Miniprotein binders against q56419. Designs and how they scored, part 105

Target 1, 326 residues: q56419
Amino acid sequence: MEGRTLEEVQEEVFKRHGVLVPKKELEDLAKALEEAGLLLTEKVEARLKEEEEKLKRERPMRLAGLSYPEGEREARAFLEAFRASYPGEGEEARVLLMPHLEPSRVPEVYGAALAALEKTPPPERIYLVGVAHRPLKEKAAALPVPFQTPFGPALPDLPALQALDALLPFELFNTPLAFREEHSLELPLFFLKGRFPEARVLPLLVARRSPELGEALKVVLRDFPGLLVLAVDLSHVGPRFGDTPLTRTLAEEARRRDLGFLERLAEGEPEAALAFLGANPTRIDGVEVVASLLPLLRERKGKVLAHRLDLEAPTLSAVGAGTLVL
Short names: E, the ipSAE of ESMFold2; O, the ipSAE of OpenDDE; V2, 0.75 times the mean of E and O plus 0.25 times the DockQ between their complexes.

## First folded at step 10 (miniprotein)

Design vb3 (at its last look DockQ between E and O 0.24; V2 from the best seeds 0.00; counts 0 for: pae E 7.4 > 1.5, pTM E .570 < .8, other shape alone 3.868 > 2.5, SAP 77.498 > 70)
Fold by OpenDDE base, look of step 10:
Structure vb3 (fold): chain B 326 residues (1-326), chain A 120 residues (1-120)
Amino acid sequence: as target 1 above (326 residues)
Amino acid sequence: SAEELAKKLEELKKKIEELLRKIIELAEKGKFDEAIKRVDEFIELLEELIEKLKELVKNPLTKLLAEMIEELAEAILELVFMVYDLLEQGRTEDAIEEIEEILKAIKLIREMVKKIAELA
């Protein structure tokens, strides 16, 4: 009701729709909302404030014991098993595109990422760019705190993060609560920290395409060199995403879109990759990330190491995942 | 149609309620790891509910109601995280109390969705 009286709401509905909602029904609704909302709001606000204060110090693991092992020994065995699931050899990466999907769904795709990391000299820092699955205040955000992992904390590169913030037209350190649950950073970071324990990290989220981010990062990377990681999924098709159940035709279209996107990226043509998707009818997750990082992807040639369209049988839906090195 | 969407929302709500009951049952049995997994499933279903509710916005009143439902859904998500934390700590009784609050909020959402369906 945001400061409107029940009478004003009633009048507005009547003016726009010709329906007179009884005042009593609006009162009952308002009362039910007040009773449920006030109690929830005070408790939620207090909790959110506490969580935000914690996120000023560190980002705890949320998926330990669920998506990956909590214990370091078990976590190392997990990494080794995932690496073993990919039979190929990797290539040196300056840019790595990898999934953020539940690891158990696409083990060989994560295995391909690990294979690439084996051929990559240990970076001083990792620019980890994920997808914001929650709204951000700005187009992009960073959280300048340690991220907990089974291998110890992934420490932020504060000088590089500050340099990036200084070049952006908006405050980079926004929406800390969006990082609390964000698996697009946590899952890739497990693999990255396990392979490069000494690397500093810049945990970044993109909600909307930000050309400014790519230009700023291009400058920052000159003074603060490191590995760029795009943690993105590919097509999302089926009933969970508003389509009919997965068919051969729908799966073929998803694969065509995924591979066509990755291949154009591998050729160093990120604008062509975006243009190829058009309206993005199969809902490739990484579009806003790629669109933000165009200056860093141009003219870089590489190789697609792995791709999978993984069926979620209970929902007859599928998600695409891929690993690309540049 | 608005009626079809309301039916889908009611079905999704029933799944959420069943899932919450299962979380309580698992917590009462000391199966906290399994309960946590079900909490994650609940979050996913709740997010799906929010997206479907956004599709019901046809008039200013339904828009207002949808916005209010979204606010309640966000509050429910925060309570779910509290449940998650409490279950991880083995605080089963406290977790059950928070789940009961979530169930009350879900009941309110149901009433609002019914009202949207009547006004659509």
Scores: ipSAE 0.019, ipTM 0.382, lowest interface PAE 5.0, mean pLDDT 83
Fold by ESMFold2, look of step 10:
Structure vb3 (fold): chain B 326 residues (1-326), chain A 120 residues (1-120)
Amino acid sequence: as target 1 above (326 residues)
Amino acid sequence: SAEELAKKLEELKKKIEELLRKIIELAEKGKFDEAIKRVDEFIELLEELIEKLKELVKNPLTKLLAEMIEELAEAILELVFMVYDLLEQGRTEDAIEEIEEILKAIKLIREMVKKIAELA
């Protein structure tokens, strides 16, 4: 800020606009605005602290009754319907890439993930890595509390989380409020907890690429083995995302980018997958997650099980989703 | 160009006022989900306004007002998230109270924008 006096401000305004605002009027305005702004900030801060205190004990469901059923019986039937949407066989996954898009939009893509989990021995823990949709205080974050699901609480793996925190150059438990509405964890977790009810979870978010996270996770996974899940969506194209309305050409390019990205990951070439995207013109979600986790993805070969670019007719936009096992 | 900047600020002020009328109308009709979605559009326009006001960094009063607007915009975003949560829980009366606070903050920002337009 400049720190200039109100008299200097008044002089500049008069010079530029030919209108003199009385000094008292400027002072009264600044005082009133500061007081009102301070009151709003205090109220918001108090409410945020209340929400933070709740999140330090547990993370409640936000999408029950909206994206999936709240009741356990209905939730299990919901899972089975999604598995049935994918007619193929899965493969054992040591790393699973799955979407976080609204499940009803891409049922066979989630079904493919369930098919992979069907072939996967129940892990002791799941490293669930989503995409932060709210700012984080650091490049990545975790929330070491139970996440509620219709299948019971998904308990945190505290020893593994503490080991991870100790290896990072920043505090891992840094932004509890970022988890409050984070569907990139909640939606995949519903499916994962339903299939692996005894697995503990490391709920992780990436906001900006962190090579340190991938290196630290490589160490932690050696001592605390488990299933690594990248909960990411693919291309985002159309007016909702800053493009012109969706055309056949844009949709075909989005599909090409999605599949090329997934195929290169399936060949164990994550750097090549990122390079293939260049400036990421179709805004593939989760580029920062893949860029963070390179040490865990290199030389792991696998298979793309499913892909869909799903049309949002009301917005003339589309979002891609895929299932990859490594 | 000062003339080009002044015209862009006036255009943005008009868009902001149109959105505010729309938000208030939706809230008065009890269409709170839709009203809150329009607040997201309002925040986008505020970010554009803040970027343009930073071009006036040599004007201490407009810089002060821009910083206050940015602070209020951050507060409004957090209130929007709280409203979504309250509506999800079916706590409509609590959500209405927060919407009233959002409307107060938006009205305050409107007055700041009007003052900036007079000073620009």
Scores: ipSAE 0.013, ipTM 0.420, lowest interface PAE 7.4, mean pLDDT 82
ESMFold2 (binder alone), look of step 10: mean pLDDT 75; pTM 0.680

Design vb4 (at its last look DockQ between E and O 0.11; V2 from the best seeds 0.00; counts 0 for: pae E 7.9 > 1.5, pTM E .507 < .8, other shape alone 2.604 > 2.5, unsure alone 67.75 < 70, SAP 76.113 > 70, placed apart)
Fold by OpenDDE base, look of step 10:
Structure vb4 (fold): chain B 326 residues (1-326), chain A 120 residues (1-120)
Amino acid sequence: as target 1 above (326 residues)
Amino acid sequence: SAEELAKKLEELKKKIEELLRKIIELAEKGKFDEAYKRVEKFIELLEELIEKLKELVKNPLTKLLAEMIEELAEAILELVFEVKELLDQGRTEDAIEEIEEILKAIKLIREMVKKIAELA
């Protein structure tokens, strides 16, 4: 109870509960609370409330100067370098699957995404669907505010977001704090905003498979056409994820699962892609996103542009990343 | 009884403290996700125990203390998420500082639970 007098606390307890707590009991409690650090809870609550109030206006960059440059000039040079890391040509995308892994780990996979975006006409809006690495109140959520980038703010498409909310059986605008540090949106958005500065964005997170989301988006996309982006990683194997250290056999299994998943998606068979994974023993990150978006992925043919299983040497663990166009 | 629940909370506290120590050890080894998932489960169990404690509380003061314990549990959850993020970024020293803050919050819960047991 930082800043409140014992008399104010006594009055508050009396107002709330109709009980006058003896001053000595409050002193003992206050001392226990001071010694224990209640100051922390009020400070954390005040901070969380302040952060939530800020998130009503904008989502600031969290990874600027860490994962990508903060300055626009340096950010443009970063995009060019990543594009240069992929030696191939892209294809036009109506649906883009790309990673959200730390860009420096899989530069050519992001480069492949940039190559696809070069062949893609500038969309009016981007439906950016990431993975919730924090709990959501609902199966999915959106944050209807500008997302800061080195290229200026990515502005929300409020009409399209409202149309989506109206078709969902739950409140879409839930758990704003889950977006505060969510890299599955921030990292791909850097590349997307850099390529399409005028596109509006629908930043979406999926925590659990929501068939309702895919059906709702299918309707919304008719009136509000745009690029669909799945920002998902693939296999997660090794000690960080509960496995033994990476072996050739484990790496081959991870690659088999990743490529088998992506290839079935490229054939327009998303249900077959999910069925192929079964219990998902290599922990493909994008499963809940794909399972939510089945109506949008069916019968769409495309191409796998890049894949990498990247070794994190300090942990002897690996993460799969891929780029797919549909 | 409130006393039995207090004992369970104390046991859970010790497990959380052990897990937090393991997070540091695992962080030094880069095993962040596994440690986090374990801590998250224990926090969920703590929240469930707090709800049960609230149901047992008939005294307004004990109710206030139970509400404050809930607020602390929520704060611990947020700090755990920050620890996870810091660890994912390789900021181990910063993560250790946040773990120390979590340990302070857990100490608070313990004192509040003791006070509830005295007032019950």
Scores: ipSAE 0.020, ipTM 0.366, lowest interface PAE 5.3, mean pLDDT 84
Fold by ESMFold2, look of step 10:
Structure vb4 (fold): chain B 326 residues (1-326), chain A 120 residues (1-120)
Amino acid sequence: as target 1 above (326 residues)
Amino acid sequence: SAEELAKKLEELKKKIEELLRKIIELAEKGKFDEAYKRVEKFIELLEELIEKLKELVKNPLTKLLAEMIEELAEAILELVFEVKELLDQGRTEDAIEEIEEILKAIKLIREMVKKIAELA
């Protein structure tokens, strides 16, 4: 509250309303808010600092027993059930786009990703690029530690990560806490690690578009070949996202935006895919990742394997998910 | 309008209070899996509350008070992530203590939102 006193607030209210708010009541409320905020912030910061130190060693599972089974045997059966949810054939992927939405909501979309992985030679490493749901200190970040899974730890590819860090104009290892609860990495990683148990991982998050990331990755992928995975969801529409309740018209628009975006990516035209979205009125969350990775997506043709705009009946909202191979 | 926004905020806070009472009940009974699922719903409701509070900041007559509420709500959100971790670890007493602090802060936000509605 630097710059304004309670007296100044009181005076402004009087000028606009002609009524003085009791100064003591306003002062008491502001003091209570400041005290509560300071106490909670200090407690949170101490706890988070402890968690940040632990994340410098490993990233534990957060969604085991909630989104996927914790035990290895059950986890493998889970993978096979999801593969069975998609009866089609996959295609070999050098680039795979897959969702990070709760798997039970879009089982055939994850199944399509598994079908693509069946056709993909086991890579030495996986470049897993998710969407940061917490702020990053920079446009993008990585966490160079093992990520725990029911299939064992997904080990980081430290040489590739160090090469990537060296090529960027900012420090890549910048926000460990952003990874603590980041489902856009954990959910896809479950499926990827289950199919490629020996692959190392580059766990990457994008908060804001970074052309530098895409250029650097193009160089690193030449020397450290691997599978590039864009772990992104598509349209987010309805009251949970700031719209009116979902109507047929809004759902049709979201589906049209999702498919138009994916189809243009499948033609190797990522700039056209972004332009098609314009102001992104249905809030496709893959935009910042695609905008960062343009050099890796240009002229790569492929196929959309699956898409669903999944309804959240309780919130009258919907989220789109898709599977694209390039 | 500011009056309509205040009504929506009050409805959200009532839902949040009911949910927190249930989370405490479940944690006290040692039903950590059920408590954990309800914490996830609490996070969703709190995120919605924070977005509605950002609309209050746009009102120039109440800007200072709304900014204070937003800062407190952001701290609450971070503390809720701690509660989620504590419940996952089975640390029931620590989780309940944190939830009680969150409840105090939410009551304070409710009182301040009512005051802002009176000024608008």
Scores: ipSAE 0.013, ipTM 0.432, lowest interface PAE 7.9, mean pLDDT 82
ESMFold2 (binder alone), look of step 10: mean pLDDT 68; pTM 0.569

Design vb5 (at its last look DockQ between E and O 0.56; V2 from the best seeds 0.00; counts 0 for: pae E 4.1 > 1.5, pTM E .597 < .8, SAP 79.548 > 70)
Fold by OpenDDE base, look of step 10:
Structure vb5 (fold): chain B 326 residues (1-326), chain A 120 residues (1-120)
Amino acid sequence: as target 1 above (326 residues)
Amino acid sequence: SAEELAKKLEELKKKIEELLRKIIELAEKGKFDEAIKRVDRFIELLEELIEKLKELVKNPLTKLLAEMIEELAEAILELVFLVKDLLMQGRTEDAIEEIEEILKAIKLIREMVKRIAELF
């Protein structure tokens, strides 16, 4: 109990509710909670330590058999089907913005990413920047280990990761447990590894805007050239995200914000893209990633290849997804 | 009201317990993929529980209890991830043992919530 005695709690309950809770009942409750909390905490700490030790060696697949096939043959057929879902042609990417949403929800958006990758010369390395859906100790993090995929392990570019760490004012190799289940890296990595089996990867997560990351990456990219991938979703609207059920008006606003954001990025104006969102009332997921990578997005012109606002019918909520090439 | 929130928490707890039993049943039948999908649904419900518990934080006692329940809920979430991993590895017996531990922890949370509701 940080800072308050059981007597102070008893007194405050009495002041607020007019109920005098017997001190013994509070003591028995506190003790039962502490005992149960301690037992659970010890077990969890032991487990977390084991998982952290495993993550020093590799990051296993978490979504194999769920979001994508585990077997290589089936995984290749999956890639072909997703590519076929997008009827257009791609363009060469130096920067690729693509979703990290469940692939089955937005197949044509992933298909557009694959179309762009078909026109892209095989990179030596891929800078894969995802969104941290869990807290990080720092603004950004990396995990310098192989990521398992159906196409074999995606190997880290250790020299490039070390060069990046050396330029950051914080330890880049922080919060390894945040990578354990992070789908914002795993899902795009499936498509990237399937297309570029020989590319090394820099798996990066952004929790909060880090201008330092963008400046550091701009320097690192000179000595360690590669494909930059922003794995980000767009608007999140509806009851799951604190809104009313999806209406035509809410959907139109979400699409307007998504497309207005992507179009300004396609014009090479990432600051204008962020300014256009303002307070981000439709909760575009990729804002902190884009805000961190401004130095790499400036003056790069490109094209929006695909966009979808996908309805999750059980929750009457929707998530925006897009594919942008720069 | 604290009573309405206790009722919502009890409803959510019942859904969680039903889901855990269904995960065990599916795992025992060798339906691991379906069991894993139910584990993911359990994670979602547990996250919802954590957010609802944060709403209880208007009274110092409810704040203290909500903080303690939040810590327990976070610990349960980590055990649920372990269950998912064990199921993915085909370690059904180990997964069932961890689900039983989760059920004990949920029972404790229930007793805590009940005691809180009896205090008000």
Scores: ipSAE 0.021, ipTM 0.400, lowest interface PAE 4.0, mean pLDDT 84
Fold by ESMFold2, look of step 10:
Structure vb5 (fold): chain B 326 residues (1-326), chain A 120 residues (1-120)
Amino acid sequence: as target 1 above (326 residues)
Amino acid sequence: SAEELAKKLEELKKKIEELLRKIIELAEKGKFDEAIKRVDRFIELLEELIEKLKELVKNPLTKLLAEMIEELAEAILELVFLVKDLLMQGRTEDAIEEIEEILKAIKLIREMVKRIAELF
């Protein structure tokens, strides 16, 4: 027991409640907790060290056979089906906002992204900016390794990544393990690599807004032009996310927030888009990414191609997804 | 109150214990996709448990005990991701071994939460 002794805990409980805690029982439980914690931590640490070393060489597919097909031919048919779910035409994108939500939940939103990619000349590289679902040591991170896909490895753009790292006030290559299970990169990358098999990738994660990242990316993009992709989801509402059960009123608020956010981005007004959300009461996923990338979003006008607030019937909750081209 | 919170934590842990037993059953039958879905549900319940434990940490009377439980719960969460990886690889025996260790740890958390509730 570190920090406090069991005697100190027992005395404090007695002072506050007048109850004498059985000392032996408390000691036995504390000892058992410490032993279990040490055992589990030792197992986890050994596994994580191994995984971290593997991630310094490559990032394997984690969702093949679950969210998308493992085989290349099936994967291409999957892309075709998703494109077909969006009947509209796309527009050329310099910046693309697309979701990272499970593809089968929002097929037309991913289809709209594919439609935009059809109109986009194949880029030399893709700046893929996702949302960190695991803590990062810094505000943002990258992993400069091949990401495996059914279409072959998505190779990193090492010169561009190194240029980016050199411009930041923190180490960019700081948390390899955060990429191990990060679907906000893997799911969009499947679609991007399938459409642009020759493009290199800068796989980037944002945990907390970093104005420095946006300024650095603006400089790097001048020397290393490419497609900027914001791989973000929109509103998260309902009991899974801490709300009352999804009502018509809550769903309408979520849709209003999603569309208002996207529309202001489409007008080239990213600061206004963030201000529109205020305290972000519907928990739009993309705010930290947008706040980081302001220099790249200002004055870029475009179009919202698709939006869905998708119901999670079992949890009476919903998640918003959209496609925006700039 | 801390007693109400401890009662909710006890109910939550009962649900996760049932889920872990089900995951073992499904893995033994080779139903890996179904087992993985239950692992995802377990992760959600464990995250809820961790959030409720943070409320106990804010209470100065229970802070030390709650911090010990929170540390163990966080270790369990990391080990659950290992279990998910093992199930994705079809490594049933390895996954079951880790699940049994998680069950032992969950039982300890349950007993300590019960003891905390009795303090109030």
Scores: ipSAE 0.141, ipTM 0.630, lowest interface PAE 4.1, mean pLDDT 84
ESMFold2 (binder alone), look of step 10: mean pLDDT 76; pTM 0.696

Design vb6 (at its last look DockQ between E and O 0.27; V2 from the best seeds 0.00; counts 0 for: pae E 5.2 > 1.5, pTM E .513 < .8, other shape alone 7.186 > 2.5, SAP 93.112 > 70)
Fold by ESMFold2, look of step 10:
Structure vb6 (fold): chain B 326 residues (1-326), chain A 120 residues (1-120)
Amino acid sequence: as target 1 above (326 residues)
Amino acid sequence: SAEELAKKLEELKKKIEELLRKIIELAEKGKFDEAIKRVDEFIELLEELIEKLKELVKNPLTKLLAEMIEELAEAILELVWEVMDLLEQGRTEDAIEEIELILKAIKLIREMVKKIAELA
């Protein structure tokens, strides 16, 4: 109980649900929860304090040995294998949309991103915008520290980050622990750092759409030019995401939603892309990032290089991933 | 909602399974045989707990307690990360002690889940 009395809880249950739970049963429940909480709280607080102190210096790799190799030589070979998974040629990107889904599930989609990077002049900095999977204290956040990779540390662009912070109506450096496990930054960064080893990074997360972030980034990009990367996945359909079991019809709808979204972005029409999704019935997770970055996406035409809706057979669910160059 | 709680519990289960795969990889050299067995027992008990919580999602009392249950599941995940760190450091006995702490907490939560089911 978050500071509530048992009488308050009992009254709320009755008011909302019409069920009067005996006080003794509520006391037993509260005791069990308190004992479990006591056993765990001290250890969790100590771990979170330790992790937060580490994050003041650097963001360590969390997925080495799981999603990509830890050693530099092996990581380089891994990167080249992914490029080979995409037989096409890329195009120069000023804005790149790429996935953050487990790389082995969509190798040609990451390969397409690498193909685009081959055509892209090495940027001085990369604006890497991922999707927060943990709550943020504000609509968006950044972490101004080196991110470790097998290719060496990806250094933060501190002047650009400070300029961005100064333009926002909220503190940008607001939730360091949200970055600890955030794969939507770590997985794309592996590929980006591998191709642009000298580029600095602005590691950004969006939790909820923030028009102010897009306006601020438009200003910052004029003074601090660089590559903008939207590290987002597309449709999420099936039982793992609250649907009935995946059917061919649901999968085709997810594909149509993914491609329609990407194609409208490729026409420089991000508002139309969002409107096309409506209530977002297939749960494209790129929506909040795109909605935040509208000023940077308008009138910027490009091309969809790759797309896959990848099946998770054990859960009868699927996740879409794509590569878009603007 | 109850559907949102079930989705979050499934995501937590997948993260814990990912950590289990990493723990097994670290034990390939044989020095962590006991830790692997204990971690396997832990994961099986945690899966049972998650399944019971998903079955209770339709129970109105579960909606009232959902935030607390979610917070406890998240705390367990944090301690599983600590177990991983301890095993990577070769501190197997410390890792087992942490697992036993988590198991005690799971037993208490299991009793809570049983009582919630009886109130339906």
Scores: ipSAE 0.061, ipTM 0.525, lowest interface PAE 5.2, mean pLDDT 81
Fold by OpenDDE base, look of step 10:
Structure vb6 (fold): chain B 326 residues (1-326), chain A 120 residues (1-120)
Amino acid sequence: as target 1 above (326 residues)
Amino acid sequence: SAEELAKKLEELKKKIEELLRKIIELAEKGKFDEAIKRVDEFIELLEELIEKLKELVKNPLTKLLAEMIEELAEAILELVWEVMDLLEQGRTEDAIEEIELILKAIKLIREMVKKIAELA
């Protein structure tokens, strides 16, 4: 509203929204906005613009020293400890489904992912598909810049990203600010970069199911082969997510949904996995990612390596996490 | 009813305010790991607020107000991160100024929510 008359604002609202707002309501709103600070909006816009300009160069670590160690030596010890938390052997992965939950909550699930990566030949590139916890302008997005890690920068595969963009009906390089704080990429990338230091990365986010993404990636993967990683959590149940406190019945239902989803994926039946969830009453996080990647998941058989439903005691809520190889 | 939804929104606002205070307290104590976890919770609560507000959108004016609330919510999140960074740097006075801005923005959201409830 700065620099505009109330009449100009009224006319703009009428043109854009077809509503004639009474002048008195605009005056009250203008006064409230003045009191709350147009200064806020300008300062925030300036900051967001600065942060967006920084994200044209690199994506800095946000969770270093919090979720994982910042120092390389300590980070390597962290990887070894997580690997040690999983007593099993891994299998070679062409597709890896792994969590993006706080690592300390589900160490053995990340350990299972590391076990699979030990049996996987070093890929030239990693397609890392996370969940957008913030709105995207489009159904999916990519950030074509280096992602900082304790093991050095994860470099983007620009040729493969450009090939993907060219096949999509929307601009892939949208909403760069959504990547700034997105843990669904940062957390799995720590483990992936630690294991495969030479691999290039395609950091992708999905906000809404995009069949176009899966079809485009299927074509791109022919010319640009690599490891596909789905960084997704499973059920979200309890008061934090709108349910009653966790009960045995609710936990059993969450586990049933999680395992039933993962097992159908392991059989190479991703459509059956989605159909099994129906309305997704336990709020499996990875649904939109899986729905986007159907062409890449079909007919691939694999194995569930780990699963955990982790209780957050302070909120009596729980989150499911799993590791699947295909 | 619009009144029931307004009450739920007021309850959610109180939770957001409590969470903000906790984030600041944790950051002041150097517990940045816990503070970030609370920031994530704050984001989730704001998202829930926005979704509930979208349900109240029955006319173009309520839509405009909801969009403005979303913009203010995003601004608050940016300021929360700035507060954390300032506290990490030991710039407590600057952090307090940003907290005052957050409180002003929250008050504005409250007034806008009330206006939506009146128009709904």
Scores: ipSAE 0.019, ipTM 0.389, lowest interface PAE 4.1, mean pLDDT 83
ESMFold2 (binder alone), look of step 10: mean pLDDT 75; pTM 0.662

